# Ledger of designs, part 11: VH-VL binders against DNA-directed RNA polymerase V subunit 5C (NRPE5C)

Target 1, 233 residues: DNA-directed RNA polymerase V subunit 5C (NRPE5C), of Arabidopsis thaliana (Mouse-ear cress) (q9m1h8)
Amino acid sequence: MEETMAEEGCCENVESTFDDGTNCISKTEDTGGIESKRFYLARTTAFEMLRDRGYEVNEAELSLTLSEFRSVFGEKPELERLRICVPLRSDPKKKILVVFMGTEPITVKSVRALHIQISNNVGLHAMILVLQSKMNHFAQKALTTFPFTVETFPIEDLLVNITKHIQQPKIEILNKEEKEQLLRKHALEDKQLPYLQEKDSFVRYYGLKKKQVVKITYSKEPVGDFVTYRCII

## First folded at step 19 (VH-VL)

Design w5 (from v4 with heavy chain H35S E103D)
Fold by ESMFold2, fold request of step 22:
Structure w5 (fold): chain C 233 residues (1-233), chain A 121 residues (1-121), chain B 107 residues (1-107)
Amino acid sequence: as target 1 above (233 residues)
Amino acid sequence: EVQLVESGGGLVKPGGSLRLSCAASGFDFSNAWMSWVRQAPGKGLEWVGRIKSKTEGGTTDYAAPVKGRFTISRDDSKNTLYLQMNSLKTEDTAVYYCAREYDWYYAFDIWGQGTLVTVSS
Amino acid sequence: SYELTQPLSVSVALGQTARITCSGDNIGSKYVHWYQQKPGQAPVLVIYDDSDRPSGIPERFSGSNSGNTATLTISRAQAGDEADYYCQVWHYSSDYVFGGGTKLTVL
């Protein structure tokens, strides 16, 4: 058991490798390989993201440890088993699907195969593709054939949940009614609000679209909170 | 196919009442903000009022000339928008369109073909 | 209440560029939408948010908005472009406001 871990943790390029021999515990704890750890991190972030977007997420998925993940999915997880499908809390008839793609290049054939696999999933209103490879121009165009919104995230963008950074401001998403009340209160139209681009990490994290407004609260003691509003463009 | 179809127009005397209906199909009516827009013969477009989705409060707003006389309601189970018009005046004579608000844009992307309301003595 | 003003009519020769103006106090700070209405028909949205085109609207239709004037531009005018055109905004106190309309005649 111990010899197996030591061999995996310390030798791809032995001439350039220095090992002081005193502490390999953290290396041996990660014997499942980089593949399973990447999927674990990305999948955990995806669950947190879906919860924060208002989807019903099982609390057990949010608290899953790497060790527990590997017990269920193994060292080389089957990608189809990693899929996530959860309903929207406010409208349980609407579901989102998260699909983890493999390392092979994404082609039109890959997209068509996915379309067939999910064709009978009732109530699907959105999909997220977690990518490990480039998607060519024709494959990107093929995504528009789905009857719902399809988002893509490189797996690298999901290895860390950006909302957990220390000193991140509080983000609240306004609905259409709340946005209009804000505009009337301040005697504004939406063109006059400060902008936040669709490509912004927080915008992509919450899946926000043009015209939505976010309330951003910066906490500063003892003065209290500073509040600003941004409109997605 | 996304469609709006108005009905209920006709001739009415000043001071009278009339109720218009707008049947919606092909889209999620319950989450849509819906408006009535009118056009007097030979004249321009004039917004009459709007009803928001019930999930966002279901509140209504009206143009000043009709406030207090017109009432907009919706029945999401029937995908139907209504306009109750009371205390009608000759200046209310118009073709009445129902219109769907385009996402978050404060624009109208789908219109019915309209129903004529004539208010005359 | 907030008002929008449009010229009553604009003429353009076939194949030429038509420009239809919509004037309002500080209209440049508001998003302007444009509708085309042919005789006996319902309006059709042709431009929203000053310059964006809905699916199916040809790129010959474009828009701009600054200061007190928004402009709908129709390049390479075709006979089928002959219609009434309305501008529209949302205003925080007046809600939805339409211009009076402009009749475009293609000669």
Scores: ipSAE 0.654, ipTM 0.895, lowest interface PAE 1.0, mean pLDDT 86
Fold by ESMFold2, look of step 20:
Order: C-alpha cells, then structure tokens, then sequence
Structure w5 (fold): chain C 233 residues (1-233), chain A 121 residues (1-121), chain B 107 residues (1-107)
C-alpha cells in the first residue's frame, strides 16, 4: 500500500485561453499540497514507528488518509498541532513526545525555549525532534541537558517507513535480563555477538542503543525460519 | 546529585548477623542493577552479589564465598538497597561498598563511601 | 572460576608513561573496565569497555585489550595519579571479576 510519489509536470493545472495574439501564460503552484503531504507522510511514519517501539497508538492515526489529514490540519499545517504524545504500553506513566520543528535554524536558544515549553509535561521519558533544518553543535549539546533521551530525525528520513519492504525479518528487542540469559546460555560475552551499527537506519527506527541486542528472525528461506542475534555498537 | 550512602557496619562475633543499608538518591533506583563489593583491609576488591531491577525479575546473584549466607534485597519505595549477612566469618571482615551498574556495561560507575564490617572473636 | 592477574606494583617517573597490565585467559574477548582507588577512598571508574573514558577523566588515560592482556596506559603521569588500579570484567559463569590491584608509584 505504498503510495506513488513522483510524477513531474510543469503545467498540470494550466487552463489555456487563446485570443488573437494572446499567449497561454498560466502556472499554478500547490505549495500547501507539497508541505501537507510531507507532514502527513512523516507523521504517519512516526505513529508506525512509535507503535513498533511499544507505544500505545490509536488505530485511527495509523489509518488516516491524506485527505482526512488535510481536512484536520489544512494545506499548511500548524506545527504545534502536529505534535504526538503517547504513553508506553508497558508503563503508561511514561510518555514520548514528537515535535515537528520549523525551517528556521535550530540554535541553543531554540532548544532552551523548547525545554521551557515542555517543562509542564508530566511523565515525559523521551522526545523525538523532526527536523527541517540543521542543528549546530551547541544546539545538539544543549539537548543533552534534558532529563531524558532526545532523538532527532530529518523529516526526509520519515517520508517512507523503511520496515515496509516485502522481505523484512521479524525483530524482537531483548531487555537487559534477556540479554544476560542469552549470554549465559551460549557461554558468551558481549564482544562475541555479531554487531549492528548504531547509525543503521533500522537501529534508528527502533531507537536502539549501544549494548542492546536484537533477535532477528528470517522467514521463507529454503530451509525455513532461522534466528540470529545482533548487538548494537 | 547522584549519591550512594552505606550504613550499618560494625563489630560482630563469628556466627553473628548484620544488616547493611545503602541509601540512593539522584537517579532512577528502581531501574538500576545494584551490587555489593567488599575490600578486606589491605586487600583488593571482591564482588559480593547483585540484585536486578524488579521490572527485569528482581533476581539476585552471589559470589561463591557468600552464597547461602548473604541475602540482597531492595525497597524501591525507599530507594534503599540491603545486604543481610548471616553466619559471619572472620574472612568477611571488609569495607562493604554499594555500587550502581553503569547502564548495560557490566561496570560500576557510582560507588558509596563504604561501611566497615569487622568479624572477630 | 575466571581469574585476572595484575602486577603488584608499577613505578613511573613524573611526566612519563605508565602501563598497567591485566592478564586473563582470552581477556581480549571481554570488555575490560578500570578503576582508580586512592587511600581511604572509594574506587572511581576511569576506563570502561577497554578504551572508553567517562566524563571528567583526562585523555591521558587510555586502554587497550587484545589476546590475553589488557593494558591501562597513563601518559604524562602526575603525582595525583599515584593510586591502586583494578581491572574488572563480567564473565558468564563467574559474574564480576576484579584483578588483584596494582599500586602505581609516581617517582
């Protein structure tokens, strides 16, 4: 159910009129349509990502169509209305906030303003910033002052959900205890597990951190299902 | 400020019992794995035991010399770690530290000041 | 049970490089952590995962681990580096294992 994205045409909405000697000079631009579609795609992917990370996500948000999105948020959505705040299923007191940032450069001042703005959100344990501009080094350092994990995603990375490829394996994330039991069962230490790099798009999609272990189950191979484990590095 | 403070050390005769406490502050104690590590006078560090977070089962593991005699417990409502020591031997004489495990690294990033336990007749 | 061996003492001249070894069977397959302990004080983590440095530990502290030997290296040794140093690993059957400790003397 992947949507077709690209079809270039310079004069798609041209209404031509001809009088004696009059040229057809008409061009329309649907800037709001492009902007709203980008936010729709990114927001939908964010909901799918949060569901896959174990957050309680309303099924209506996962099924929202572009036309329904535009009916609610308009052609040029107000960024603050796009925010997502959902609880973790395993601990409903813990919530994650997704903030859609504007096109202005993100500075230390911007980060401090955001910190103040969210200070009243009880139970926040994580935040995701969807970026449309560069964060300078000082702004990135300011994010570390938050009492919880703050992740950043360029909006371009959320326009397509990378887990919807036809041949995607099943992923299970081990908690710390499950990892230790795996190591004991196989007489291993951390260094002996195969690695998966922290920068991998898949790792970033699930929000995995160094030392976490994922169980990967492949299906429909000639021999059937097989399982491998990877440690984030 | 992240802090661990041990208490309950003292002099006890062989065969006796003693209960140590470790008060934690400045971090999410309920999700932390916590250990006791001891150091006999003039000697090196020796791991005593560990208790896992209750959300991950709350299970304990012990070093062989203390297994069956020592019991580690935690009270997350009080942010407190305990070490119950029974059937004490002179070899148990040491400074006892509580320590927090560093994330997923199997290292100890925060230590208390230690409390001295002396077992002598 | 898994064991770690350290030299009892190491001496280094002020401003020179000290190397403290930690030996164990196939220690290179394990992540090694290092602690500094000054007299009357609790240990302080100075290196974790063989070579990573906690915040506040100067860059002159470094570590390596290969084969049967891990090494803590302290370049440009200072009087304040004089302390006992312990290596430590986790082992699937022995849990947390400390080396016997090395007294570093800065001359």
Amino acid sequence: as target 1 above (233 residues)
Amino acid sequence: EVQLVESGGGLVKPGGSLRLSCAASGFDFSNAWMSWVRQAPGKGLEWVGRIKSKTEGGTTDYAAPVKGRFTISRDDSKNTLYLQMNSLKTEDTAVYYCAREYDWYYAFDIWGQGTLVTVSS
Amino acid sequence: SYELTQPLSVSVALGQTARITCSGDNIGSKYVHWYQQKPGQAPVLVIYDDSDRPSGIPERFSGSNSGNTATLTISRAQAGDEADYYCQVWHYSSDYVFGGGTKLTVL
Scores: ipSAE 0.649, ipTM 0.898, lowest interface PAE 1.0, mean pLDDT 87
Fold by ESMFold2, last read:
Structure w5 (fold): chain C 233 residues (1-233), chain A 121 residues (1-121), chain B 107 residues (1-107)
Amino acid sequence: as target 1 above (233 residues)
Amino acid sequence: EVQLVESGGGLVKPGGSLRLSCAASGFDFSNAWMSWVRQAPGKGLEWVGRIKSKTEGGTTDYAAPVKGRFTISRDDSKNTLYLQMNSLKTEDTAVYYCAREYDWYYAFDIWGQGTLVTVSS
Amino acid sequence: SYELTQPLSVSVALGQTARITCSGDNIGSKYVHWYQQKPGQAPVLVIYDDSDRPSGIPERFSGSNSGNTATLTISRAQAGDEADYYCQVWHYSSDYVFGGGTKLTVL
């Protein structure tokens, strides 16, 4: 069942004799199953991303299967039930909220309604919006009125966790003290470090901000590890 | 409103001691790196020392003229920064400012009003 | 230890452009920050990271940094710009270093 969903573009909006012998599934069947699979994949990636950013994430959420997800949330999940709210491991008073937005266009009214809805949640220091629709520039500007950082991700960007590639380097984020010790050790100021752009997909995955430093370890045979440091700009 | 308020300045004879306080409000003091900066009358700004957040080690660094005589500490439960000044010299006469480090920039974005320390016979 | 040098004073005619320099060995490899201080007041950060403005600082304040000299530029000088200006860097061995300050006089 899970295998047949990878062929979503096959047999689009048509029924034919080939469907009976081709292992092709038409778009008109199991629409709720396709939606629930997209939310499952995106939600799983979101939990992995939050864990990798240093939040306390329940291991059960990371190992949840599609069938278990559907058992809990149904074939057409209610968006409010999909929300994720987890504390930062290093400071449990600080929490992040992940909100799954609907398919309706996102307007200033939508953003204001969300602001009111979450106003009672004490301890929020960040929020992520998972989008299924475009935001106009007024709605984007309205996000800056939140008293904390708000990030947006199209749901399509969360269907696969890009950090799970075997050829990807190891990424370690330095804290502020570790950065300063690196600079002193090498007799440098941070302007002299190699750069990594804020828009880089790995920077966005980890939610890194300007001036933070990442340690990147490349493993190659037959030599050992190659380590480099990059400062976010 | 983000605010820093220094107190504890006054007149002290050479060789004496004073303790300055800096009350912080309107921001997460416990995660901030904090500095003392001084300004002698009619002179420029001079960095005195810094204390890091406890989560990042809580260590201190001092400018050479005050090392061994001044001690910076913090009480995160009271949102208060302290400067203990011992073995004061006439050249320590200055307005002492409490300053917050701006994020990761090594700049100071919030300053107190300053408190005057006069070291004179 | 690392040192920064500023001229003691700079004068500018009202409406004209003021330039205040900050000199240091290889200062171009360091981010430079600038502070404005009016008489009897605390310093105010006006430029950080060579050329960035904090919120509320008008665009007529700008900065540049290369080689051994950083420059604060104040275009369309106003009477309210009359103040002392300090440059500052962080250095890996000297920590925070301020320049001696420059008194800007608007004529």
Scores: ipSAE 0.686, ipTM 0.910, lowest interface PAE 0.8, mean pLDDT 86
Fold by OpenDDE, look of step 19:
Structure w5 (fold): chain C 233 residues (1-233), chain A 121 residues (1-121), chain B 107 residues (1-107)
Amino acid sequence: as target 1 above (233 residues)
Amino acid sequence: EVQLVESGGGLVKPGGSLRLSCAASGFDFSNAWMSWVRQAPGKGLEWVGRIKSKTEGGTTDYAAPVKGRFTISRDDSKNTLYLQMNSLKTEDTAVYYCAREYDWYYAFDIWGQGTLVTVSS
Amino acid sequence: SYELTQPLSVSVALGQTARITCSGDNIGSKYVHWYQQKPGQAPVLVIYDDSDRPSGIPERFSGSNSGNTATLTISRAQAGDEADYYCQVWHYSSDYVFGGGTKLTVL
């Protein structure tokens, strides 16, 4: 009765060294160099985000190198010069404004000052504030006084474009008809769709609203494509 | 100001036809899904039908009682919704409201004041 | 066809809390909307998505939905709250469905 000892093959944990291409920003880069790089990354991501939201973005802004950025804006960019104002492709009368805020605390006073400053912008239907500091509750409430939707992004969220990660599923945003057809086709109730939170980075990047549905396609070789739907809540 | 204004209501004989209009103002009508809802005298609300935006295919849906008799259409250039009612019956007597669908919610956030349709011999 | 059932009438004393129910099969899995209709007026959306309030609707109006019953709650009832109230859902087979309506009387 030969007890065949089943050799438990030690699955060697291949530590996939994710070479985090986090270029070690050498400690010797002048504080100005770090700031300009942050603004470059955030501004580039903002343009990409706006493109992906259906705004008209100049390709030259998307292809701008850090060196070119620094040549235009300097090592200490003036925040007002960093502003982005682009029209919606589907309605050129509607414009979105991206405003880069300073490192100072955002107050009601600063929000009001901004409101006054942008009041002359015709056709502004949305605004994105890129924040470098925390916004207090009062300042947040003051944003609701704008006649259009104001979104806030901490600058850290824009330093990396979340959509450029290698293994991202294909995402399609359904229109209202497509959502309805989905519900009808599958005899689904409104609350039976899996949820995606409004606070999700992906939802925020694409500017998705509550009740919108996304189609997510995962491609796994050799199994093929897996499709799921999620409703924004 | 966001407003819907119905017109075209009146007295009609059974088997007759009537066309209602709803003039929209103060919002992007072209992208709005629009419905007709009716209310018989002293009765509850009854959905009549819907038309989607042209950007969403512009298709129409109808309640069973009016299917094949009523037609909903829209003229986005005039910000106007229409309800063509054919083969009218006494049970079609109601105040007819036009209503805007509230974004993604399948609710109606804007209503007109309604127009009375009376079907009587 | 999908159907919604409401009580024909509800009475509430001034300053008290009114509750209007809307029953439907698995209504808890749907979003329920509520309309107020005063005599001779068009309906007004007062609650959407079970519990959300449109702008201009008082906080006294609230909604809940679970199981087979949705409820509109009107706290601190006022004379001006006397109206007909309708629940409404969307159903994949029936499209837009209204309840029969509830007459709220404020005493």
Scores: ipSAE 0.812, ipTM 0.951, lowest interface PAE 0.5, mean pLDDT 91

